VH-VL binders against Eukaryotic translation initiation factor 3 subunit M (eif3m). Designs and how they scored, part 3

Target 1, 160 residues: Eukaryotic translation initiation factor 3 subunit M (eif3m), of Schizosaccharomyces pombe (q09722r188to347)
Amino acid sequence: DDEQSFAFLLEAVKMDNSTADEAVRELVQRAVNSPKYFFFDDIVTLPPVQQLEQSTLQLLGILSGGMTDDYVSWVAENHAHCQHQKFDEDAIARKMKLLTIASLATQAPNNTLSYGDVAKSLKIDENEVELWIIDVIRAGLVEGRMSQLTKTLSIHRSSY

## First folded at step 1 (VH-VL)

Design E11 (framework fv_ebronucimab)
Fold by ESMFold2-Fast, scan of step 1:
Structure E11 (fold): chain C 160 residues (1-160), chain A 117 residues (1-117), chain B 111 residues (1-111)
Amino acid sequence: as target 1 above (160 residues)
Amino acid sequence: EVQLVESGGGLVQPGRSLRLSCAASGFTFDYYAMNWVRQAPGKGLEWVSGISWNSGSISYADSVQGRFTISRDNGKNSLYLQMNSLRAEDTALYFCARHLGRSFDYWGQGTMVTVSS
Amino acid sequence: QSELTQPRSVSGSPGQSVTISCTGTSSNIGAGYDVHWYQQHPGKAPKLLISGNSNRPSGVPDRFSGSKSGNTASLTISGLQAEDEADYYCQSYDSRLSAYVFGTGTDVTVL
């Protein structure tokens, strides 16, 4: 099982600060490419991870607190690095959109996030917003209620 | 620009002590692990010691373990190497080096330590 | 110390390519630790040339490239120029020694 093998690798790196760079890169590569892994604070603070190259550490910083625009700027200058590290640029872009929505939800005034604000932040058409909100809810990053009538998301819980 | 400037080298007799200093500028010193690397005249590079950003992790090469002590003062942007029980084989140019991903991205010009009677 | 093994010297003519090997053991390169490369001109401090097997720091020409496979890493200098005449060192981490280890060094001569 891919999920079980990833969990075993993560625990191995957590338990052994001397874990080799190749194994640490496999952990990072699998985490950034996974459609199911969102909590990069668990990874970026690990001592073996902090020994990796600067470009990878910049990406992990973006994944642990940045927005979609930060990733767009980073990837424009790091296509070769992504190919070398086997990073899936599209998978990461999708993950950044979900994390951006979670961040906006955490900061939303009166626990209400408009479809327009989401569309602007993700640089997508407003008609696509509901699909992204459904995905962020399914990912467990946000709990809330959508209203197509008011074009808003009422936030009950946000994890970011 | 990143600058590392070593000082404190000189001629000392075997069994004596010497303290090296490294003054750092041009970067946020307390964000980086720091290292000492030495090079005997006409020989290759040998890692001596390393210290993490907060002094929480310190390591030494077997050849100096128990004799040398690495330390840092983040308030002064300075790295130190206290060298005790010096031996002729400690004769080398000592470099201060900044740590990046298990590599050394910036080096000082070095300070020469000569251990001779 | 478990040093990494490099050829004593390599030589080439201007415009040609030279490759320097760096051979480790199962406790360092073979264990999956990265290999880094340094260039040292006579009387000067080493300069980081390649980090993390193949990454070039800003300011390093693209004619320098690195690779790693199994227990061995390689540094290739294409379009060899007179200013490339220097000593080159590989470096990794050794889990048995819990220490950073350097290669024996290679003197590159431009004929």
Scores: ipSAE 0.087, ipTM 0.694, lowest interface PAE 6.1, mean pLDDT 90

Design E2 (framework fv_ebronucimab)
Fold by ESMFold2-Fast, scan of step 1:
Structure E2 (fold): chain C 160 residues (1-160), chain A 118 residues (1-118), chain B 111 residues (1-111)
Amino acid sequence: as target 1 above (160 residues)
Amino acid sequence: EVQLVESGGGLVQPGRSLRLSCAASGFTFSDYAMNWVRQAPGKGLEWVSGISWNSGSISYADSVQGRFTISRDNGKNSLYLQMNSLRAEDTALYFCAKDIRYSGFDYWGQGTMVTVSS
Amino acid sequence: QSELTQPRSVSGSPGQSVTISCTGTSSDVGGYNYVHWYQQHPGKAPKLLISDVSKRPSGVPDRFSGSKSGNTASLTISGLQAEDEADYYCSSYTSSSTLYVFGTGTDVTVL
């Protein structure tokens, strides 16, 4: 029901460049806050979305190709905007960590991503990396095999 | 809402072939890895085979390697198991199971019974 | 290769706690936090009871809990009830030639 209603809203915005401002903002708010939605290239390129204020467009740009550090910098200057738009800062921070891992996996030499590289990029302890890899696999962004012997993720698919 | 329905089981002679199907509904089939798990009468669960969302990664239990082939058709929301060179030891109820990205199998079908006997 | 080792059976009275162990190696239970527990009533398909060592899926009562120490994972059922009579299986991701391995299974009897 929530996934179907979101799909209908996305279709409405895609089909009508004159879609009401409130509906466009609801689409963006739901996508940004959803723990399951990661396809921001589909949203940021929509003409009605491109008419939104610059702060929102900056956030969508970060979600469509940025890294965790880009979000940390943006949110520090946009707390009031998040409150006004009902953006969940913690949900977005978590989503950015998953997207950062997916990006690293996509760029990984020889389809191999080390736990050390993940820890460095997320600025977390290496002992936390396994839990984040589990979450990124659970989110469907990466498919692969973990090896404790080499402390690596062997990537079979990475993207969305 | 989520349903997995297996079919294709039956009585088959040793050395013959059988093809199992699993019809999925109620979720985005193409986003998830799928598995076959079997259970011989009165015995425990044995993982048989798994396939990733795009068929890019496929694995088999040692007991079936070289004899069974797992495949999927995402356009038809269907999972398959081609079973060749069947042995008496393959007699079992075969379950189709949805994989939550290594975090367990959250949905299972009812199973389809395969009996290998002369 | 070897499946994960569980006790054949455990029993308890209503209201008691029972614990089921699941012992593997460093290539499965000891190496990863991908240990899961399944409950199977006679004639029924298995049901996911605990995922990732200790996480309860939606709808699973909090009297079911999981933990892990070294190569051994444990499922604890507190406040044992008649409807808990079932077979319980652990499973783990493995880095060997197979992707997943199941435990030998434990029959829980409520006396």
Scores: ipSAE 0.000, ipTM 0.478, lowest interface PAE 20.4, mean pLDDT 86

Design E3 (framework fv_ebronucimab)
Fold by ESMFold2-Fast, scan of step 1:
Structure E3 (fold): chain C 160 residues (1-160), chain A 118 residues (1-118), chain B 111 residues (1-111)
Amino acid sequence: as target 1 above (160 residues)
Amino acid sequence: EVQLVESGGGLVQPGRSLRLSCAASGFTFDSYAMNWVRQAPGKGLEWVSGISWNSGYISYADSVQGRFTISRDNGKNSLYLQMNSLRAEDTALYFCARVGYSRWFDPWGQGTMVTVSS
Amino acid sequence: QSELTQPRSVSGSPGQSVTISCTGTSSNIGAGYDVHWYQQHPGKAPKLLISGNTNRPSGVPDRFSGSKSGNTASLTISGLQAEDEADYYCQSYDSSLSGSVFGTGTDVTVL
């Protein structure tokens, strides 16, 4: 099972702080490409991961607390690196949009996030916002209620 | 004093089973991965099996996969190797070893001798 | 199981330097995995001599040194002494086997 296999690989890397680059790169590649893995703190702090090249560390930093704009800027300079490492640029872009919404939800005043604020942060049209909110809820990162009338998301819970 | 002591070896007939134990002392056993390594008389070292600190990751050499089972009891500071369907080629001195930062092995136990013959 | 290739034996006189090579494949040393070295005297358990390609554990004399380049790692013993007469094994990790792999072993004789 892919998820079980990934969990075992993560455990192995945690036990060997200077594990060889190839195994560490496999761990990073699988986490980065996975549509289900969102919590990069468990990976970015591992000593063997911190020994990887700057381009990969920058990406992991973005996944650990950055916004969609940070990824857009990074990927523009790192297309070749993504191809070499077999990073799925589209999968990462989607993940960054979901993480950005979760971050905005966590900081939202009065637990209310406007569609306009989401659209601006994701650099998408406001008419696309509801689809992204549905995906972030399905991913388990946010729980809330949408209002088409007021174009807002009322947040009940958010993962940082 | 950091120490590993193996036991349970002996003479056994082909097809039978044997269980090895390794008693650890002098360090925080539940914080380290542990391995079994064997050495046939007059031959080199062969890695047999490894287990992570919480038993979440377990791996075996192809030569023993399906026949041997590694396990640990962190409450007893003990590592085990259950050996089933033993073959003549399993005859060896079996060492337990603690796994270090980059998968180096230190310390090693003194070894326990397993002889598989008719 | 796949093994790392070492010369069967190496010999030298007291005070000389000897080097032992350890050659792997693209799934172990060639993949960037660290190489460790062990010394084994007859009837004894192996002792860690070099960890992580170049590091000497506490108590190991500085006349022992390790290096790694490409698919090959080397252990160098300078100022060879009678006590160095032993078997030496390299060890790495093999991603295709999901496990550790040892070298074939080298018998060092002090003449």
Scores: ipSAE 0.000, ipTM 0.479, lowest interface PAE 18.6, mean pLDDT 86

Design E4 (framework fv_ebronucimab)
Fold by ESMFold2-Fast, scan of step 1:
Structure E4 (fold): chain C 160 residues (1-160), chain A 121 residues (1-121), chain B 111 residues (1-111)
Amino acid sequence: as target 1 above (160 residues)
Amino acid sequence: EVQLVESGGGLVQPGRSLRLSCAASGFTFDDYAMNWVRQAPGKGLEWVSGISWNSGKISYADSVQGRFTISRDNGKNSLYLQMNSLRAEDTALYFCAKDRLYGSGSYFDYWGQGTMVTVSS
Amino acid sequence: QSELTQPRSVSGSPGQSVTISCTGTSSNIGRGYDVHWYQQHPGKAPKLLISGNSNRPSGVPDRFSGSKSGNTASLTISGLQAEDEADYYCQSYDSSLSAWVFGTGTDVTVL
């Protein structure tokens, strides 16, 4: 079971600051590539993880608090690093869009987020916004109600 | 030699604005997040605001949210803090501080000498 | 905003050991975020003293040590010297605030 093996690996790294480099890199690679893992604050601060090279730490920092633009800028200069570490650039880009929506939802005035603001932040067409909102709700990052008539998301809960 | 030099502080009346600058040298400015930290006379340290290496992530302490704006110009190796609607409780020495790494696992490895902001009538 | 609690002052004689505690919550230290320590001499900017709970930057004497357990971190100064008279601040990241938080600060006096 991939999810169980990932959870075991995460706990092993949390419990042992001397965990072997190979295991730490596998943990990071699986976390960044996973379509289901979104809370990078719980791994970026682990001592074995903090011993990794700056490029990987920058990526983890982006995943733990950055926006889509941060990732776009980073990946443009780190393509070779992604290939070497077996990071899935497209999987990470998707994850960053979801995390960006969650961040916007957390900061939204009057708990209301417009499709226009989402489209601008993600650099996508407004007609794609609803599909991304469905995915962020499905991921458990945001709870809310969409209105195509008003082109807004009414936010009930966000966990950025 | 890493150097951070703050400027722009001074005496200002409540409700007015002030802009602080921090000139950075001795490291690749574009690779690091930057922060503003303040210290009121005789008081402790309070984190004010932070900005990622490319300005994509910006955060503020609740006490300044909506009044202060952090920004950076990587071409000039400079960090800024635009302070609007100043209050007496904003009176403090304002430090510029550099992140060692990126994100929540980082720490502030270098600090400037600070610039004094006094908000009083 | 100070989210981390430190004692206001600690004192000792030259050669003694003193320990400064830093207590947080489940959203910062208790969440697993690292604790960093800064030393500030009167009239000076803070200087990084301990990073990542227990790591000493080059140039920091080994008589300074840090540890962390649960919601509390500690800074221990062994072989206390006159030049250790300073304010000491802990720092961590807080996930509920999405912000850096500092401790209330501890004044160390050497008698």
Scores: ipSAE 0.000, ipTM 0.475, lowest interface PAE 18.0, mean pLDDT 86

Design E5 (framework fv_ebronucimab)
Fold by ESMFold2-Fast, scan of step 1:
Structure E5 (fold): chain C 160 residues (1-160), chain A 119 residues (1-119), chain B 111 residues (1-111)
Amino acid sequence: as target 1 above (160 residues)
Amino acid sequence: EVQLVESGGGLVQPGRSLRLSCAASGFTFRDYAMNWVRQAPGKGLEWVSGISWNSGSISYADSVQGRFTISRDNGKNSLYLQMNSLRAEDTALYFCARVPYRSGAFDIWGQGTMVTVSS
Amino acid sequence: QSELTQPRSVSGSPGQSVTISCTGTSSDVGGYNYVHWYQQHPGKAPKLLISEVSKRPSGVPDRFSGSKSGNTASLTISGLQAEDEADYYCSSYTSKSTYYVFGTGTDVTVL
């Protein structure tokens, strides 16, 4: 059971500040590569994780509060690091787009987010925005209502 | 010519598996969301599963959740439906359908492939 | 798994108008302008007839029109012709987990 295995690994790292480097790296790799794990504050603050190299800590910082542009800049300088750590660059890019929408939703004035603002922040065409909003809603990161007439998302809840 | 062609249907016993394919041609496949819709003999349309242009969003009808897996290969212009633990109730003509951005309408449909689950 | 209610059948004579209703809730038909209509002739795949409540795709005659009021969308076929004899389905985006829902379907008979 991979979900159970991940939960045990996370608990082991949380309970033992001297957890072996290999186990800590496995935890981070599994979290960043998972299409369903979004809560990086649970990981980045762990003392054994804080002992990892700066490149990994920068990525975790981006995943715990950054935007898509931060990841684009980071990955351009860290392709070799991603290969060495077995980080899936495309999986992380997708995750960053979802987290960026959740972040925009959290800070949206009047609980309203325009498709134009999403497109600009994600560096995508406006035609693609609704599909990404659908992904964010299905991931449970945002609850809201889309309007094609006004090209907006009315936000009822944001979990990021 | 924009075209979707389904294949892989057939007669199968309950509890077995089938894999359906849908071959797309005449358009930029990677730009469209794709869906599977089924129709049991003499019955209405039932949405089965959908996948976004980049596989970032995948959804299933409650009736197939945990048994069916939708996937796509944008390099091969192909959509797939892996159907496991088949039941008599899954007997239907299975259509693949294209959904353009913003409209959400199923604007192009294939001819369908028949899946018969026999007891 | 259809959630939207349509009449089982409607009938008319050539040249008359018929209207098919599609009734949902505020979480689907009433909440969004993503209501679509499909025409299906026996033995054929469905064809998109009306998108986004009232938009006609290229090649669809202007005899077909769509509208929406509250939780009910309507498809109107004016100047009814023999070739309009078919099954008609509405569909809607939904804020529920199923994402898309179809209507129960309506058979149109031309006598």
Scores: ipSAE 0.000, ipTM 0.462, lowest interface PAE 18.7, mean pLDDT 85

Design E6 (framework fv_ebronucimab)
Fold by ESMFold2-Fast, scan of step 1:
Parts: C-alpha cells; structure tokens; sequence
Structure E6 (fold): chain C 160 residues (1-160), chain A 120 residues (1-120), chain B 111 residues (1-111)
C-alpha cells in the first residue's frame, strides 16, 4: 500500500532530523507526484526538507500557495531539475490546477465562483471548467454545487 | 558486479571522428542519468555531456557543443558519445559516470576511462 | 566554461587539519545547488568522497567533512594521513549551463 508506505516515510522524516538525503528526496518526490497529496505545509517546514536545493524549495512554495502560472514559469526553467528528481511535470500541472480552484474557492466573493473566472485562472476554455470542478470536488478540496444555467460554482466548504 | 566499462578510445587525427561506448552492469540502467567526464593528461576533471534516464534532457559543455552527441540505449544498458571534428584540446581520458538516484547530481560510480589522443 | 574555483594546492603535516575551499557563482552554488567532493589518487578514477554538501558514502572515514555557505563550499580533512595525499575536486550543477561543473582541483600534500 503506497498510501501507507508514504505515511510511514513522512513520519520517519518528521521524527529524525538526521534522515538520509535519499529518504528526504524520496518523500518529496512521492508527495509532489501523488494525485492524492495536496497539503504541502506538512512537508515544506521539515528541517531536512529545508536543506534541499533552491529549485525544489521553490516548487514546494508554489505547491503551498501558488497558482498555475507560477508553476508554468518555474517548470519552463527547471525541466532538467524535474528529470533529475523524477518529478512528473504533468502530474504537478494537474495538481496545480486543482489547488488553484481550491484557492479561488476559498477567496470567492459571496462563496460563488464563475466558470469564466476559473477558465481565466487555469488558462483553459470555459467548456472544460465543469470537468475540473468535478475533479476538485472528487479530490475533497471543495464542496459545492454547479449550475450550468448561471455558469457558477456555489461553494459550501473549501479546504485551503 | 556494479560497474561501468568504457571503450572506443584511441589515436585519431584532428578533424576526424571517434565513438565512445560505456557498458553498464549490476544496476537498473534506465533509473539513472549518465554522463561523460574527461581529464586531459595532468589536468583537472571537466564535465563533457549528460543525458537523463529517458533521454528527455541532454546537455553539453560549451567546449564540445555542436561537435559531440551523447546518446543511450536502455535496452542494451549502454551509453555513447559520438565525437566529431576532434581537436588537439579534446585529448583526454574519458570517464563514463552514473548519477545518484533522484538526488541525481553527484557521480557515485565511475568507469576506468578510455584514452582519446588527438594528434597529427 | 565557468569552473568552480579551488586553491591549486594545500599542504599540512600528519595529524593536522586542512580545509579546501570551492567558490562558485549565482548560477550554481549561489543558486542553492549542492556541492559534492571527489578524491583522485594518481592513475585511478575519481571516487565520491562527499555528496550533498556533507554526506559521507559508506567506507569514507569520518575525518572528511563538508560545509556550504553562500557561494562557497569547504572540504575539511582532519587528522591528515599519508594516504590522503591526492587530488580533490568539488562539483555542482550550473543552471545557466544546464549541466555539471567541476572545481579546478586541489593537490593535497602531506609533508
């Protein structure tokens, strides 16, 4: 069970500041690539993680509070770094879109997001917005109701 | 067990070509980035070229860019360096070197090297 | 090509400590990339001595230690022994070159 093995690795790094560099990098790589891990504050603040190189720390910062555009800019200059660390660029791009929607939902006036606002932030066509909203709800990051009549997402709860 | 073995070096005239090979054994070759590092007689180490695990990222030192081509064949556990338009300054012992897993940025396994001498 | 700058040579007496500096630029060490160290005895391939600024591979004596601050990394050899007489190279990654860069090398002599 990958999920359980990841939890064990995270606890090992949390309990021991002298954890070997390879184990720390494995933890970061698995978290970054995981379609299920969204809350990077747990990882970025760990002392062994803070000793990693600037490129990885920048990525963790983006995952902790950035938007899709921040990732697009970062990955354009860090393709070699992603190859060396075995970071899955497409998996991270998808995760950033979900985190961006969650962030927009948390900040939304009157707890309402328009499809147009989502489309603009994700740099996608408005017709694709519903599929991304379904995915962010399935991921547990947002609870809400979509209305195709008004092209809005009414937010009941957001986690970010 | 775990080793890298270079071959293909030799004496060559300026302007000619050589192809170096590196045979890897004892580890999962396609999990690691691979590199060529050279050392001229009595001089220091100089990184020449690197290739990622999937050949998606390839880089060259400025001194060889446009003349050398790095490639790998994961099915044969082999790394190659095609050297064209050779110059006297390319004379060196050429090492094949394996990157560390995921930390990726140090060389934890080296071959014995193959000597390339460019002279007329 | 930009290289990392090391002193040409360092010497010490048996039992003494010596330190070798490795100075880079904002595109490599200054950008936060790790520094690694290699030991090379005459006629032999380089051997990884320190990875990730201060991690010793299995079999490397604890007399060897590394550190990094800003644009400079250092390798310290304590309790110098005759077998430590060798060439030492630092190495990092350079983001502007999109490749690896080695130091100019330091010859350690045990007098």
Amino acid sequence: as target 1 above (160 residues)
Amino acid sequence: EVQLVESGGGLVQPGRSLRLSCAASGFTFDDYGMNWVRQAPGKGLEWVSGISWNSGTISYADSVQGRFTISRDNGKNSLYLQMNSLRAEDTALYFCAKEGYRSGWYFDLWGQGTMVTVSS
Amino acid sequence: QSELTQPRSVSGSPGQSVTISCTGTSSNIGAGYDVHWYQQHPGKAPKLLISGNNNRPSGVPDRFSGSKSGNTASLTISGLQAEDEADYYCQSYDSSLRGYVFGTGTDVTVL
Scores: ipSAE 0.000, ipTM 0.511, lowest interface PAE 14.1, mean pLDDT 87

Design E7 (framework fv_ebronucimab)
Fold by ESMFold2-Fast, scan of step 1:
Structure E7 (fold): chain C 160 residues (1-160), chain A 121 residues (1-121), chain B 111 residues (1-111)
Amino acid sequence: as target 1 above (160 residues)
Amino acid sequence: EVQLVESGGGLVQPGRSLRLSCAASGFTFSNYAMNWVRQAPGKGLEWVSGISWNSGDISYADSVQGRFTISRDNGKNSLYLQMNSLRAEDTALYFCARGYYRSSGYYFDYWGQGTMVTVSS
Amino acid sequence: QSELTQPRSVSGSPGQSVTISCTGTSSDVGGYKYVHWYQQHPGKAPKLLISDVSKRPSGVPDRFSGSKSGNTASLTISGLQAEDEADYYCSSYAGSNNLYVFGTGTDVTVL
């Protein structure tokens, strides 16, 4: 079970500050590539992770609080680093769109997020917004109700 | 060039029904939410009902809930308001209005000239 | 349906500035950036004048400007002209159950 294997690896790194470099890099690679892992603030603060190179730490910082545009700028200068670390650029790009929606939802005035604001932040057509909202809800990052009439998401819970 | 043209208004007795229509042209009707807004003689604007682009989401003001039904036919570029159990206080000019859909909350960027509904005698 | 509060009337001379307030609650004007203003000349349909607090649609003169502070939005008409004589309505998004709430309306008279 890949998810169980990842959980054991994360626990090992959390408990032992002397965890081998290979295990730390495996943890980071699995986390950034996983379509199911979104909680990077619990990884970036781990002491063994803090010893990694600046390019990786920059990416983890983007994943723990940045927006899609931050990733676009970073990846343009770090293609070679992604190949070396076995980071899946497309998987990370998708994850950044979901995290950006979750971030917008957390900061949304009166718990209401418009499709227009999502489309602008993700640089996508408004017609695509509902599919991304469905995905962010399925990922467990946001609970809410979509209204096609107002083109809004009414947010009941945002956990990010 | 966006145009909205309302029709179907008239004089009607309390308790009866009336059906309003709005014919849209000059834009892709199926991409926009549509709304009915009314104005009683000498009074202010009151939002009545709205419908999403695909009819999947419909809302009504509390004052008309259960009596009015909004609908649309995207193939005919038309919006409708079926008004049942009419009351004297439903007397108003009824406007058709387009919701602008690339911004938050939908403002009404185009309005028709309105159709007058008088509920009396 | 609750209405947003506007003064019944404001007046000014040509070339002066007038300001119209629009006061709501934290569930409408105070809670969103989705406050809009409409101009209605006698016998005519309303026309969108300002969207999203302060944005002017194409064709609206720069004499018209909007702002918001807390639960109150404001429309300012500078360089007042005779053709500005009209009724002005604010509106706000008010949530998914009561989508739109309009203001009580303000009659602008150019003396």
Scores: ipSAE 0.000, ipTM 0.470, lowest interface PAE 18.0, mean pLDDT 84

Design E8 (framework fv_ebronucimab)
Fold by ESMFold2-Fast, scan of step 1:
Structure E8 (fold): chain C 160 residues (1-160), chain A 122 residues (1-122), chain B 111 residues (1-111)
Amino acid sequence: as target 1 above (160 residues)
Amino acid sequence: EVQLVESGGGLVQPGRSLRLSCAASGFTFDDYAMNWVRQAPGKGLEWVSGISYNSGRISYADSVQGRFTISRDNGKNSLYLQMNSLRAEDTALYFCAKVGRYYGSGSYMDVWGQGTMVTVSS
Amino acid sequence: QSELTQPRSVSGSPGQSVTISCTGTSSNIGAGYDVHWYQQHPGKAPKLLISGNSNRPSGVPDRFSGSKSGNTASLTISGLQAEDEADYYCQSYDSSLSGSVFGTGTDVTVL
């Protein structure tokens, strides 16, 4: 079970600051590539993780609080690094779009997020926004109600 | 304010042992990784050993592996290097260095002591 | 001993610019690890000059700058002054050694 295996690895790194670099890199690779893992604050603060190279720490920083544009800029300069570390660029791009919506929802005035603001932040056409909102709700990152008439998402809960 | 002071160096015969100490002040010692770095007369810097804030991670240069032991006593704000089976090529000025907090590699050394001279000679 | 390659010496006249290269391998600079630079005046301890490829600690003049590309990092000293006459060392982290690695060192002479 991949989920169980990942949970054991994460706990091992959390409990043992002497964890070997190979195991730390495996943890980061699995977290970064996983379509189900979104809580990078739990990983970035681990002392063995903070000893990794700048490129990986920049990526983890983007995953823990950045926006899609931050990732687009980072990946343009780090294709070789992604290949070397076996980071899945497309999986990360998808994850960043979900995290960007969650971040926008957390900061939204009057708990209301417009489709236009989502489209602008994700660099997508406005008619694709509802599909991304459905995915972010299914991922458990946002709870809310969509209105196609007003083209807005009314946010009830936003979590990281 | 922040200071590292090395001691324990001296003249020692090949095959003997020597223990170096480094006293830290002006910062929270148990929050930072520490390194020993040496410099032979007229030569460059050579990393010797490193130890994490809690002694959970320890590493050594190949040239000293099995002969030197790094340790720390956080209650005394002190770092140590136990040097066994000393060789003429261990002759060097030994620096104690503190690892800085930087988001990248975490291995730059922002505070250095003045060094303590170890001479291995008959 | 030292794993990163630097030129043995560089020289320049006051007011000129000099650049010192630092070349590593796939287990250190090539893997993306940051490069740090130290200045050592004769008879003194090393002093951190540049951290994280290009960051200057407080008190370091802005004529010192760092950069990194691929397997090579560079330290540039613009407006060279007599007080810059010193040894300069690059340093990175090496994953295969699980430890720090220094450059061979470069002696800067101001003529």
Scores: ipSAE 0.000, ipTM 0.494, lowest interface PAE 16.7, mean pLDDT 85

